# VHH binders against Protein DOG1-like 4 (DOGL4): the designs that were tried, part 15

Target 1, 232 residues: Protein DOG1-like 4 (DOGL4), of Arabidopsis thaliana (Mouse-ear cress) (q84jc2)
Amino acid sequence: MSKMRNLVEEKFLEFYESWVIQLELYLHQLLIAHNNNTMSETELRHLISKLTTHHKAYYTAKWAAIREDVLAFFGSVWLNPLENACSWLTGWKPSMVFRMVDRLRKSRVVLVEAQVKKLEELRVKTKFDEQKIEREMERYQVAMADRKMVELARLGCHVGGESVMVVEAAVRGLSMGLEKMVKAADCVRLKTLKGILDILTPPQCVEFLAAAATFQVQLRRWGNRRHYVTHS
Short names: E, the ipSAE of ESMFold2; O, the ipSAE of OpenDDE; V2, 0.75 times the mean of E and O plus 0.25 times the DockQ between their complexes.

## First folded at step 7 (VHH; framework vhh_6qgx_2)

Design t06 (from r03 with T61L; at its last look DockQ between E and O 0.01; V2 from the best seeds 0.00; counts 0 for: pae O 9.3 > 2, placed apart)
Fold by ESMFold2, look of step 7:
Structure t06 (fold): chain B 232 residues (1-232), chain A 124 residues (1-124)
Amino acid sequence: as target 1 above (232 residues)
Amino acid sequence: QVQLVESGGGLVQAGGSLRLSCAASGFTFSSYAMAWFRRAPGKEREFVAAISGSGGSTFYLDSVKGRFTISRDHAKNTVSLQMNSLRPEDTAVYYCAARTWTSGSYFDSEYDYWGQGTRVTVSA
């Protein structure tokens, strides 16, 4: 094809489109489990395990792709503009998931005192880890704003040989640093999700996972619909 | 005006195969994800398979994985469902559907255009 989309972007787009349909299938199963209380605890745990495995599969594919082109995950072609606008270091912001827990507590899910205490401790730990990453990103941004890097990018268009090699080395260093930051953010995401699921009972986990999947699916639908209206 | 017309249904023995076809008109075919849904007698409509606008991404219901293949032909504006190793439980009316976006969806509510359906009967 003549498009500027590279092979990494094209392959991950195909993966992601299929991954979302599978997520929707699991959402359907979560909604059935929520609306029909005939499922045993064993069946609920199996469904929760399927969701967990599905999310891990996403990160497995993502980490393989970022080794090849981490920049593809900043303004991703497989996400609509709304989804991209909601990204924090290539994904959902870890601390925001607790707003979803808070919403469920106010409307549907009743938590015992011990669970509330553990969730608040996890929220504090998650915010701490998130803020640490934000500070590292600030240091990274300062390094990227270095006048020398901007000059090398400009010179790479006009001078061959040694300037090309210096620009290529700088780009490799930039990409490796960014990959580390993205992976660190993903680890906080996984740790936070695991922590929440460990604190909640299986029925509460089903409620939480249904809400999370619904939000992700609705954000995609709303962004697609708004995108159509805005441009058509 | 968008039209989706299915064909290729019929009666087959268990273990046999059928190829369903869906001719699409009235929209830019490559911009729309396509899917097949089915409704068995007395049951609700269920997802079978989806294919992205480009054709690069496919998805299948677990019970049909390895037996069914969805494909699209951009030159002919058709989507097909090759159904192999058919079972009596595959008996249903099969519907072709189109979504106004390039990615498919598991949920039938996300598809804006529907065909009239083609009947598939798999005899034991």
Scores: ipSAE 0.672, ipTM 0.890, lowest interface PAE 1.5, mean pLDDT 86
Fold by OpenDDE, look of step 7:
Structure t06 (fold): chain B 232 residues (1-232), chain A 124 residues (1-124)
Amino acid sequence: as target 1 above (232 residues)
Amino acid sequence: QVQLVESGGGLVQAGGSLRLSCAASGFTFSSYAMAWFRRAPGKEREFVAAISGSGGSTFYLDSVKGRFTISRDHAKNTVSLQMNSLRPEDTAVYYCAARTWTSGSYFDSEYDYWGQGTRVTVSA
C-alpha cells in the first residue's frame, strides 16, 4: 500500500529512483571493467571517480533533505522493507563493507601485507566509531523517553493551543538529535569508504565497487519482488 | 575557510623546468585528493595530474607523462607539480584543486575547491 508522503519524501523518492538507475548503469561499467583486463589504470581511476562522485551526490541530497525532515529517513518510503531491514541509522552499516572485502580476498583479489594491515586498522577504527554512535543514540533515546515522549504521550490526541506548541517543540528537539546521529553515521560511512578505496589498487577498487553496487541493486530487486513496491 | 594558494609559476624557456606548489588550509588535507588543472589561452580547462589522499596513487594527462610529477607533503599541507622538459604547449594558468574523496578525477566538476591559479609561460 502506498503511504501518504510529504514533500520531502516525494522529492527524495524521485531523486533516489533516478540515482539508483544511474547506479545500475555504473554497475554495468564496473562489471565490464572487472571482467575485461583491457582498461588502463587511468581509465579505471576515471571510472572510480565517477562512482565516488555519484555517492557524494547521494549524501549531498540526503543531507539537504534531512535538514528539512530527518524523520522521513526513519521511515524511508523510497526503500522496500528488505532494504529498510538492512539499514543502520538510515543507511548501510559501515562495518559491513569489510565483509565484502573479505569475500573478495577469498576470491581473486590478492592483498599485500601492507594493505591487509591498513584494512585491519580501518576496521578497528570503523567499529569503534560505530559503537560510539550507538552509545550516543542509546543515550539520546533514553533522554527522549524521559522527557519528550512522556510529554507527547501526556498530550495525547487533545492537541490544541499551547499543547500544539509543546508538541512542536518536542518534535523539533527530537529531530535535531536524530539529525546529528544520522550525520555522524554518514561521516563514518564516508570515511570508511574513502579509507577502503585509498588502500585498494584501482583494479581492486573496481572489483569492490562492483560488489558493493551489485549487493545494493540486488537487495532492492529482491525486496521489490518480495514486496510489491510502487513509487509512481 | 578553505584556501588553496598556488605559487611557482613564471617564464621559462622550452626544455626548462618549473616547480609549482599549492598550499592548502581549512580542511583535513589527507582526506582530500589533490590535482592540478590548467587553462591555456583560448582553451578549456584540462586535467594535468592528480594524487590520492595518501599520496600512494598518481595519474597524469598523457601528454605530460614522464615530464611532470605530482607529489604532496602532509606535514606542510602542500601539493607540488614538478614540470620538466617544458614545451610551449604547456603554457597556461595552472590551478590547484581539492576533491573530498581520496581518489583523483579527470573532471574539474568533481573537485570541490580551487586555487586562483599561477601562470606558466614557456617560450620557444
Scores: ipSAE 0.011, ipTM 0.272, lowest interface PAE 9.3, mean pLDDT 88
ESMFold2 (binder alone), look of step 7: mean pLDDT 86; pTM 0.878

## First folded at step 8 (VHH; framework vhh_6qgx_2)

Design u01 (from r03 with G53W; at its last look DockQ between E and O 0.57; V2 from the best seeds 0.00; counts 0 for: pae E 15.9 > 2)
Fold by OpenDDE, look of step 8:
Structure u01 (fold): chain B 232 residues (1-232), chain A 124 residues (1-124)
Amino acid sequence: as target 1 above (232 residues)
Amino acid sequence: QVQLVESGGGLVQAGGSLRLSCAASGFTFSSYAMAWFRRAPGKEREFVAAISWSGGSTFYTDSVKGRFTISRDHAKNTVSLQMNSLRPEDTAVYYCAARTWTSGSYFDSEYDYWGQGTRVTVSA
């Protein structure tokens, strides 16, 4: 399957593999911190900062990559089928993290009323933003059945000359639209994450981040067990 | 008519440098990833370097990393390969190639257009 990959896919695959390894290391630190109530607030904040920086690095790399080939992210060869199945517009669905928060609340995390209120407000906003993007995607998808895309479909069976140019133009147009949507989704992700971290205390942030990282890592592991995936 | 015309090849001593250039015409240059391939005597054609449509990403085969630099000029519709610290094993015919997909590929079968090649000979 490696022969079917383009260079952006391969480059990002390498990046992502390294990124996940580092995430696992951070996860270990988060778990230690979570189980060690003797860590200072400063230490916890530092750890949180490392994680946030790590996530920012992902999106920096992603955005650079999608500019080159956004379509690569709609196949996401660096992900297994399970991971892909759980993806919304090339990443995690923003509203999903609130389920994680809810789970934490039912366990060890005690949120004050003010936090709960703020989280609910953020949840509503996040859902609104998701829906807005989904509507735009829907509109965009419907609009794909325009002359250019129809022509692309028709010409897809032909090779050469002016046909190639038409296809190129169509693909560029499509890619630009998709890139916009992906970036919009990523912005919602980042905003949501920031919002949650701003609401939670440092210990709560650590627990949340640990849970999120655990989910991500385990999802990958589970998917890999079910489907043999080679990334080399 | 699509054309890719390579230039800059020649004879050079080991440790020397060459700059290859490929002039593209007949297609929307800015929409294509560009690449250099090479075919050494008795060997199959192999990937050397590629550059994305925007020039924002470059890719190299391991053997040329740190020595070769691929670049492109959108205004001139050219792609270049700066080859430094040349080695005898770099001796080959170098081909310019264009791919409709923006990111390029390591595989020659994925490219749409090819030049006729320029010969590079590195003497010991």
Scores: ipSAE 0.303, ipTM 0.687, lowest interface PAE 2.0, mean pLDDT 89
Fold by ESMFold2, look of step 8:
Structure u01 (fold): chain B 232 residues (1-232), chain A 124 residues (1-124)
Amino acid sequence: as target 1 above (232 residues)
Amino acid sequence: QVQLVESGGGLVQAGGSLRLSCAASGFTFSSYAMAWFRRAPGKEREFVAAISWSGGSTFYTDSVKGRFTISRDHAKNTVSLQMNSLRPEDTAVYYCAARTWTSGSYFDSEYDYWGQGTRVTVSA
């Protein structure tokens, strides 16, 4: 009934709720900085550093949690996850962030030619890294769909011996491979974020971080509504 | 072939301490999450504590938080439960369990292997 989440997932979601609340407080500071055009470059860089540190803290906590149980982060992904996933490998698809930059460029952020060129180079590199991870994910497509079959084999292998060894190897192989891919995807996310912040000026970084924080806060609110409606 | 053998149970006065130990064999110990469950007289088996495959995450039922500590020793292939400030309500048969997964679960149906149990009696 109400206790469908595993223990690792439960602890991480408590962390995540607090993390989003703190992100919302930083969003307030970003909006003040944006609306009050009197902040110095030093003050802007300090705020940007706070946001960067906050995002790194998320991944630090996530990586500790996936070491303990990576499948806690794949809800119903084991049933053809690449076709039905709203997110890519337990998070936003790294290249999606460039859609946010493009939207800001069209409405609020003015970029010079050199910045546009560097952003396009970064976008291509990000897409290339994504494609490499997607090819590796194909290797585990059967294993994720077969998690139910691994559970059934585990029940049938109650007698132990060689059958137990096969189940152990399959579970460890799946967990190890998924952890590696999630960390690889998260590293692409962090590298892309850092790359964007290095290319943008401090005022532009504030605009970008405000948009990103708004998206994450809204995603949490949407996820909470979806959870309640889906289970009602 | 898989064996889980509990030890360290016994009779103890309220307020006392016991250390339960579970020796594991017949499987790759470092690939399993480990847990302790207990069954009090006339009650269903209930979750007590769990520890992830690496030992990095531990979980406890609310009634034992701050009093019980689960730990594992990969060199000895053992999981232990240090039980402090024992109460008569802690009287039960304690079972060691192993799960072919990296994390523990509250549900006993998620565990693949079980020990025979060790009896803990806490007198008033």
Scores: ipSAE 0.000, ipTM 0.275, lowest interface PAE 15.9, mean pLDDT 77
ESMFold2 (binder alone), look of step 8: mean pLDDT 84; pTM 0.863

Design u02 (from r03 with G53R; at its last look DockQ between E and O 0.01; V2 from the best seeds 0.00; counts 0 for: pae O 14.0 > 2, placed apart)
Fold by ESMFold2, look of step 8:
Structure u02 (fold): chain B 232 residues (1-232), chain A 124 residues (1-124)
Amino acid sequence: as target 1 above (232 residues)
Amino acid sequence: QVQLVESGGGLVQAGGSLRLSCAASGFTFSSYAMAWFRRAPGKEREFVAAISRSGGSTFYTDSVKGRFTISRDHAKNTVSLQMNSLRPEDTAVYYCAARTWTSGSYFDSEYDYWGQGTRVTVSA
């Protein structure tokens, strides 16, 4: 009747809750840097480095956890239903961040022609990498279904200890394949983030990172508020 | 009616310890994440520490890490802040806060209920 959590889910929930509060602290610092315009380029680069390190810490923890239970990241207990619904292969969709860059260009960020060209090239590369992963995921699903069906047919003819070993091998194969695809998606996310930060100037990076952190924090807030309102 | 009442404040010498307590009533305590904020004279209220509604997740501002420990007791409906190795810069009014979500927040605007505060003075 209620979802029971294994040790992996329990530990990652504790990690993630603290990780989000730290992200909120960094968001506050990003907004101060934007609003006051008092920080030197060196100070901005330090703040950008803190955000980059914070995101890398998330993936370090995630990659350790998916080795033990990749399925925990599909419908995660540490995310509300809105956050889960917005996931592409256990995280934000890499091409989505370019909509944030486009939005910033319309309101407050002035990009030089050379930056615009580099961002368009990166967007095309990112979309290509996304589509490659989607094609590989489709091929994996087809291959797994064919392989699993044959293995299950053999299991139906054999009962006992040997059938346990076949089931265990099938489960390991599924988990290993999903882990590979999740890591591939995470690598595209990190490459896209690094690419954008390399093209933008430090003040522009601060505005981009503030927008991204705001979106993540607000998505969590909106999903939580809707839940509590309906439970009145 | 929801009430949060802090206690345990006082005067202490630098290097000393204090334990703050916050008694909660008028709501289901286990449904709330809890936090401590503080306000030094002439300054804005700042985040100190937070604890999730289960008690399994804690977070501390950098200046208090390793010195302060937040904890909660669901049987007594209390949240506590153990403050060790106190410094004059820790002098402030300390406030207990509650929010209905699973974890705390750095932002004070995210908290629904607040105590009246308890004064902590750390002498040099």
Scores: ipSAE 0.496, ipTM 0.826, lowest interface PAE 2.3, mean pLDDT 85
Fold by OpenDDE, look of step 8:
Structure u02 (fold): chain B 232 residues (1-232), chain A 124 residues (1-124)
Amino acid sequence: as target 1 above (232 residues)
Amino acid sequence: QVQLVESGGGLVQAGGSLRLSCAASGFTFSSYAMAWFRRAPGKEREFVAAISRSGGSTFYTDSVKGRFTISRDHAKNTVSLQMNSLRPEDTAVYYCAARTWTSGSYFDSEYDYWGQGTRVTVSA
């Protein structure tokens, strides 16, 4: 069954589709760079910058969209079920990227002790920040079941106009909280990414970004194979 | 108090050279990556060059690559931008910036401290 979409969903869907296409192009460049040891550090940094700029563009668009309808992102129609299942507060879970780094370390990426230490510190901080956000989310979610909402639930789904107003007010309140939490989560994402990229060397950054982009693109592909999704 | 004070700006003819300097104080200079940004008339502020904490890594925007050189002096707590082969399109207010991370960033929002800027005007 095709999910009905509102204007925010439609607009962001269009944006995201284009954004993913561009990501795939960048992924290709990252892979080339990774396999080509002839690229200068400056060139690598430029490539990294393109990726970071690309991600920044995503969040710029996202934040504009969530101001209009944050709920659209909790049922992201531009994502397949697999992508949604892997989402934490409307995006990738920040602590997840450290698993990617760990995988790189077990491969051909050699990190010096100082890098390892900094990454671990960042990991701990990231997890802490995630937990704080989760606790706050729980607070908002629990608060949704206030006295009025509980009473409405007791009375059933067929109560009239005043009940609708109460529900709408509750949803608005929740939405405001959700917007705050989503922004907070995105900040953690961006800080985490920034932290990792600042710790890694340019070649390592390229490898990391390639791995991350690959994961994102493949997750989408895998999900689409399992669940036929038509976005446009 | 943290201060970044730019100097060295001025009027120069196309093809000429300028050396900008930024004097840092009020913080541990060696713990900060440094960068230069610029804002041209009617344009947004843009990244020009950055240098890592150690000074071992530098990177530049494409338009200045090969013409500009960023360097730092830990003993003097200064970062410099040597600008050669200047072009009219290089006309801008140039800003010094500092961030606590190891490397530079292309994004101005990632920097912690900023100077007031120094004006560079390149005439045709």
Scores: ipSAE 0.000, ipTM 0.243, lowest interface PAE 14.0, mean pLDDT 88
ESMFold2 (binder alone), look of step 8: mean pLDDT 87; pTM 0.891

Design u03 (from r03 with D108S S109P; at its last look DockQ between E and O 0.01; V2 from the best seeds 0.00; counts 0 for: pae E 18.5 > 2, placed apart)
Fold by ESMFold2, look of step 8:
Structure u03 (fold): chain B 232 residues (1-232), chain A 124 residues (1-124)
Amino acid sequence: as target 1 above (232 residues)
Amino acid sequence: QVQLVESGGGLVQAGGSLRLSCAASGFTFSSYAMAWFRRAPGKEREFVAAISGSGGSTFYTDSVKGRFTISRDHAKNTVSLQMNSLRPEDTAVYYCAARTWTSGSYFSPEYDYWGQGTRVTVSA
């Protein structure tokens, strides 16, 4: 089967550039909201909703793109080398977000005991879902080692009819399995994010979202510099 | 040598329109995002509008949304800013800027190349 040239990769690159720019604009709003206690609770909740919608839009676009070519998301052209090095199933490990919550708790954020209990329950659920995904990854250990074979089949190396059909079926099976795994990981990421935002108060959500956006923007800027590369 | 040359500035009455143009040379035009910034006397440069290398994405500061339109023409290697419903507060020197698509934020002044600027004066 012939494949379209890398139009899906080019489209997602353009989307991702726009998405990061908008994230930087929201970061500015988050920092204003944090530093100037002039916003009402309603205004804070509206800003938090904008950020949630922005993150959901990322996954919506990603899921459309991985249906066309999931392997494009391993070694992505829109991510710099530093961003690619931090990737677990095409994104941050879901439970890593709790490291950010823990850092905020140690610094300025005061959490009441009810919030701490709910966050621990969510952390356990998130880790359980991660472990389930990791067990499913064991099924694909050989496929990950044979990524070269999948790449060659995707490029359309055809020698005979029955051989081609068997290779195409194997490539589709591997790609479908990887697509399922990436979507499962992304669903855990999104549910964990929403869970944290539901537990935190609106001012605490603003601090959390600002820290997350700052980290992602800085990681992209550090990785784009040619003078040096800083690994965090 | 990379060169960005702005034109189309001038004096206009409030409520009027101007079209700024920026001619680009010395680089592959489609590989660069283009932006307009402005600086009023005694103020820092502020972001006005940007357009992606392909032209598929545009960005605007809030104060100009619905009034200004950025566009690019790959055949002429130009970026334009159509400025409608001008106000005295739009009075500034307008700068064209270019950045590679991998260089970071569209809204920050960390662009790779800058034009000399063209003055827009909006009279009350």
Scores: ipSAE 0.000, ipTM 0.165, lowest interface PAE 18.5, mean pLDDT 76
Fold by OpenDDE, look of step 8:
Structure u03 (fold): chain B 232 residues (1-232), chain A 124 residues (1-124)
Amino acid sequence: as target 1 above (232 residues)
Amino acid sequence: QVQLVESGGGLVQAGGSLRLSCAASGFTFSSYAMAWFRRAPGKEREFVAAISGSGGSTFYTDSVKGRFTISRDHAKNTVSLQMNSLRPEDTAVYYCAARTWTSGSYFSPEYDYWGQGTRVTVSA
């Protein structure tokens, strides 16, 4: 039983498929840069800029799409079940990237004291922001059980006429709240990513971005193999 | 054998000062971040302060900022917590802890080694 897809889902699916392909290309470049110490700082910065621009493009597309239908992102059809299971408010959880940084530290990346301090400060801030969003999300989720929504639920399967209008209005209200939460979450993601990249040196940024991209691509591959998902 | 031995705890009046010390042995001291945690009666253990392996970075919980100072002496393999302007709410058993430099957040209670603790009591 395949999920029915709406227009927003179909469009974003197409976009995301292309976006991931491009990400894989960039990943290849990142890996080359990481394994080849001959690239200049300028070249590294250029590569980093390409990746950051690519990510910004994703969010630009996302925000346009969520304006039309934010609900499409809650159960993203362009993601496999594994990817969806790892999602927090329609994307990666911001605090997760610090674990990636920690992994780098445990490997060959050497961070200076000043970097460590800044990263910890950023970690604390990110966590705080996540919690704030989670509390707000909880508030919205609880509010769904208000009197109006309960009344709508009592309408059962025979919703028509004026009832349809009431339901649509209610859904719109909920969607607006969700859109706000998703945007807030995305802002934390972007701020966190920027923060990390501002703290790391260009070579470290390349390694971090390579690791992040690898994780994303592999997660998709693993999930696709496991669940036999096709997005074409 | 790894050992962390706390000292310096005791009874002090509100507004007073104490200096806690932790002597470390059995591991490469400079490779570990050091921290102080505390557990008040009926409460969970909470982070107080941490200092990086080199000593170049320090971290504090908000409630102790400006009052407590963590430091370390590499020559003596010791970490210290200078506690000024003590308050009754600072009453707790204070624990010294060590973790590898690359093990993650300083604020996490997931430290590799722990001391037995030293009791600090602040009277009103």
Scores: ipSAE 0.032, ipTM 0.409, lowest interface PAE 4.3, mean pLDDT 88
ESMFold2 (binder alone), look of step 8: mean pLDDT 84; pTM 0.857

Design u04 (from r03 with S109Y; at its last look DockQ between E and O 0.02; V2 from the best seeds 0.00; counts 0 for: pae E 19.0 > 2, placed apart)
Fold by ESMFold2, look of step 8:
Structure u04 (fold): chain B 232 residues (1-232), chain A 124 residues (1-124)
Amino acid sequence: as target 1 above (232 residues)
Amino acid sequence: QVQLVESGGGLVQAGGSLRLSCAASGFTFSSYAMAWFRRAPGKEREFVAAISGSGGSTFYTDSVKGRFTISRDHAKNTVSLQMNSLRPEDTAVYYCAARTWTSGSYFDYEYDYWGQGTRVTVSA
């Protein structure tokens, strides 16, 4: 069966499809830069800037869409089920980005001791911020399971009027809190990413960004190869 | 009408102690997490300490752990920062901040209300 999409979901689906295609094009350039020792530092910084700008554009579009419908980002129609299953509060878990940093340490890229120390400090800070957000998310899970919210939703279906107003107000309150949570998580993601890129040299940044883009593209391709049965 | 007013700043010798206070008004004090941030000359504002609305959870930046203690007094609607073993590196303008959630945050963009700041100078 087909799922109906509202205008927010439809517009963001089109945006995201284009965004991922552009990410794949940048991935190609990152791989060329990684394998080609003749690129200048200026050329590397330009490519890194394009990737950074591309990621910021995603969050600009996301935050605009969230103001209209934050719930669209929990189980998104523009992501396959595998991508959705890998989501932590509507995106990649910030601490998991350090797995890609760990791959750099095992590759041909050499990190000096000062970089390793700064990356570990950032990892600890990132994990702490995640724990705080996870505690806040637990409070929202409790609120969603709140018995009175379920009763008010049922009454809204059968009675209307004043019950509908109370349910709508309660849902609106949860949605506004959830939007704040999502933005807080996104800010941790952006600060973590920027922190990593500030610590790494331009060649190291290119390898890191290539690893991150590769993972995202592979996750999408793998999940999309699953067959879905459509029934009507 | 939320208002936060810091006090207690001043000049102190290294190794000394100082207590900052922040008087809060215009909101239900126990519903808000409170924090202290600081800005040293030429640097960005940085997190120092936070305390939950109930006072049950406290958080500190690593450089102040064991030296600074954040506390809150619900009767007086104040949050305090006891600063011990002060170092010249602690010299900064200290800001009180309030978050509309009961849990604290390390990030300044999570805080909805800010005081004007109080200057702390630690001499060598």
Scores: ipSAE 0.000, ipTM 0.114, lowest interface PAE 19.0, mean pLDDT 81
Fold by OpenDDE, look of step 8:
Structure u04 (fold): chain B 232 residues (1-232), chain A 124 residues (1-124)
Amino acid sequence: as target 1 above (232 residues)
Amino acid sequence: QVQLVESGGGLVQAGGSLRLSCAASGFTFSSYAMAWFRRAPGKEREFVAAISGSGGSTFYTDSVKGRFTISRDHAKNTVSLQMNSLRPEDTAVYYCAARTWTSGSYFDYEYDYWGQGTRVTVSA
């Protein structure tokens, strides 16, 4: 299905497509590293650094884009319906990554007690932070029926100079609120990711990142096949 | 069948102590985080304490920190809540809960199994 796109959407779509391609390349490297027990810690750390930098680049681009049009990210035309359905406040659900970690633990990854403890603490904290954001979102959503939105609704049937100004102001207000929430969510994501990577050893980080990247890439593939989505 | 059976509740004077116990059965105890929740009269159920599957991590609500201690015995498949310096505000039905995740949670909806609860009454 094709959606109407604005300039922000088009620009970000282009960025995202390139970003995903690079992610796939990194995924390949991660998988090689995962299967290569001869790689040095330095090499692994370098690879991890590349991935983290890549993710940071995403958020840099995202935050630049949301300053222009945060609403674009609530439609996310660069994502297929499956990806969108799995999105929490325009991105991955932070607490979800702990399921990935858990999966690793059930595999050949051995975490020491200290790591497990830290991961558990991080998991709880992450969940707590998610809930805080969700509460804010709820408040925001409820507050949407405020004066500005009511006015917007009322004026929706009337097109005029003054009305347009009011509408624009209302939309800007809404956008600012949403932007804050999205940024907050992204911060939780970044903190969570950093937290996990700080707890895990380099080999474990590689496995984790490989799992995460695999999930992301596969989710896209599955969604594209299911819905016959073409982004380019 | 999964069962959680609380015990140890009762009437106690302010400043007193109680030890709650929850006997778990029907599941691999060590694979589950355990928690205590409580519901005071006229209030919603609230988190009290949680302990990870391994027992290495514990979490407490702020109001009970320093007073309550959660622990678990893997040999007996029990989780306990030592409650010291009890206050009238601690009066509630206390529930034992189990979560299939090894980590605890502050949120009751993340727990899979629940006991029937044991009543704790703290008199002034």
Scores: ipSAE 0.000, ipTM 0.271, lowest interface PAE 12.2, mean pLDDT 88
ESMFold2 (binder alone), look of step 8: mean pLDDT 87; pTM 0.890

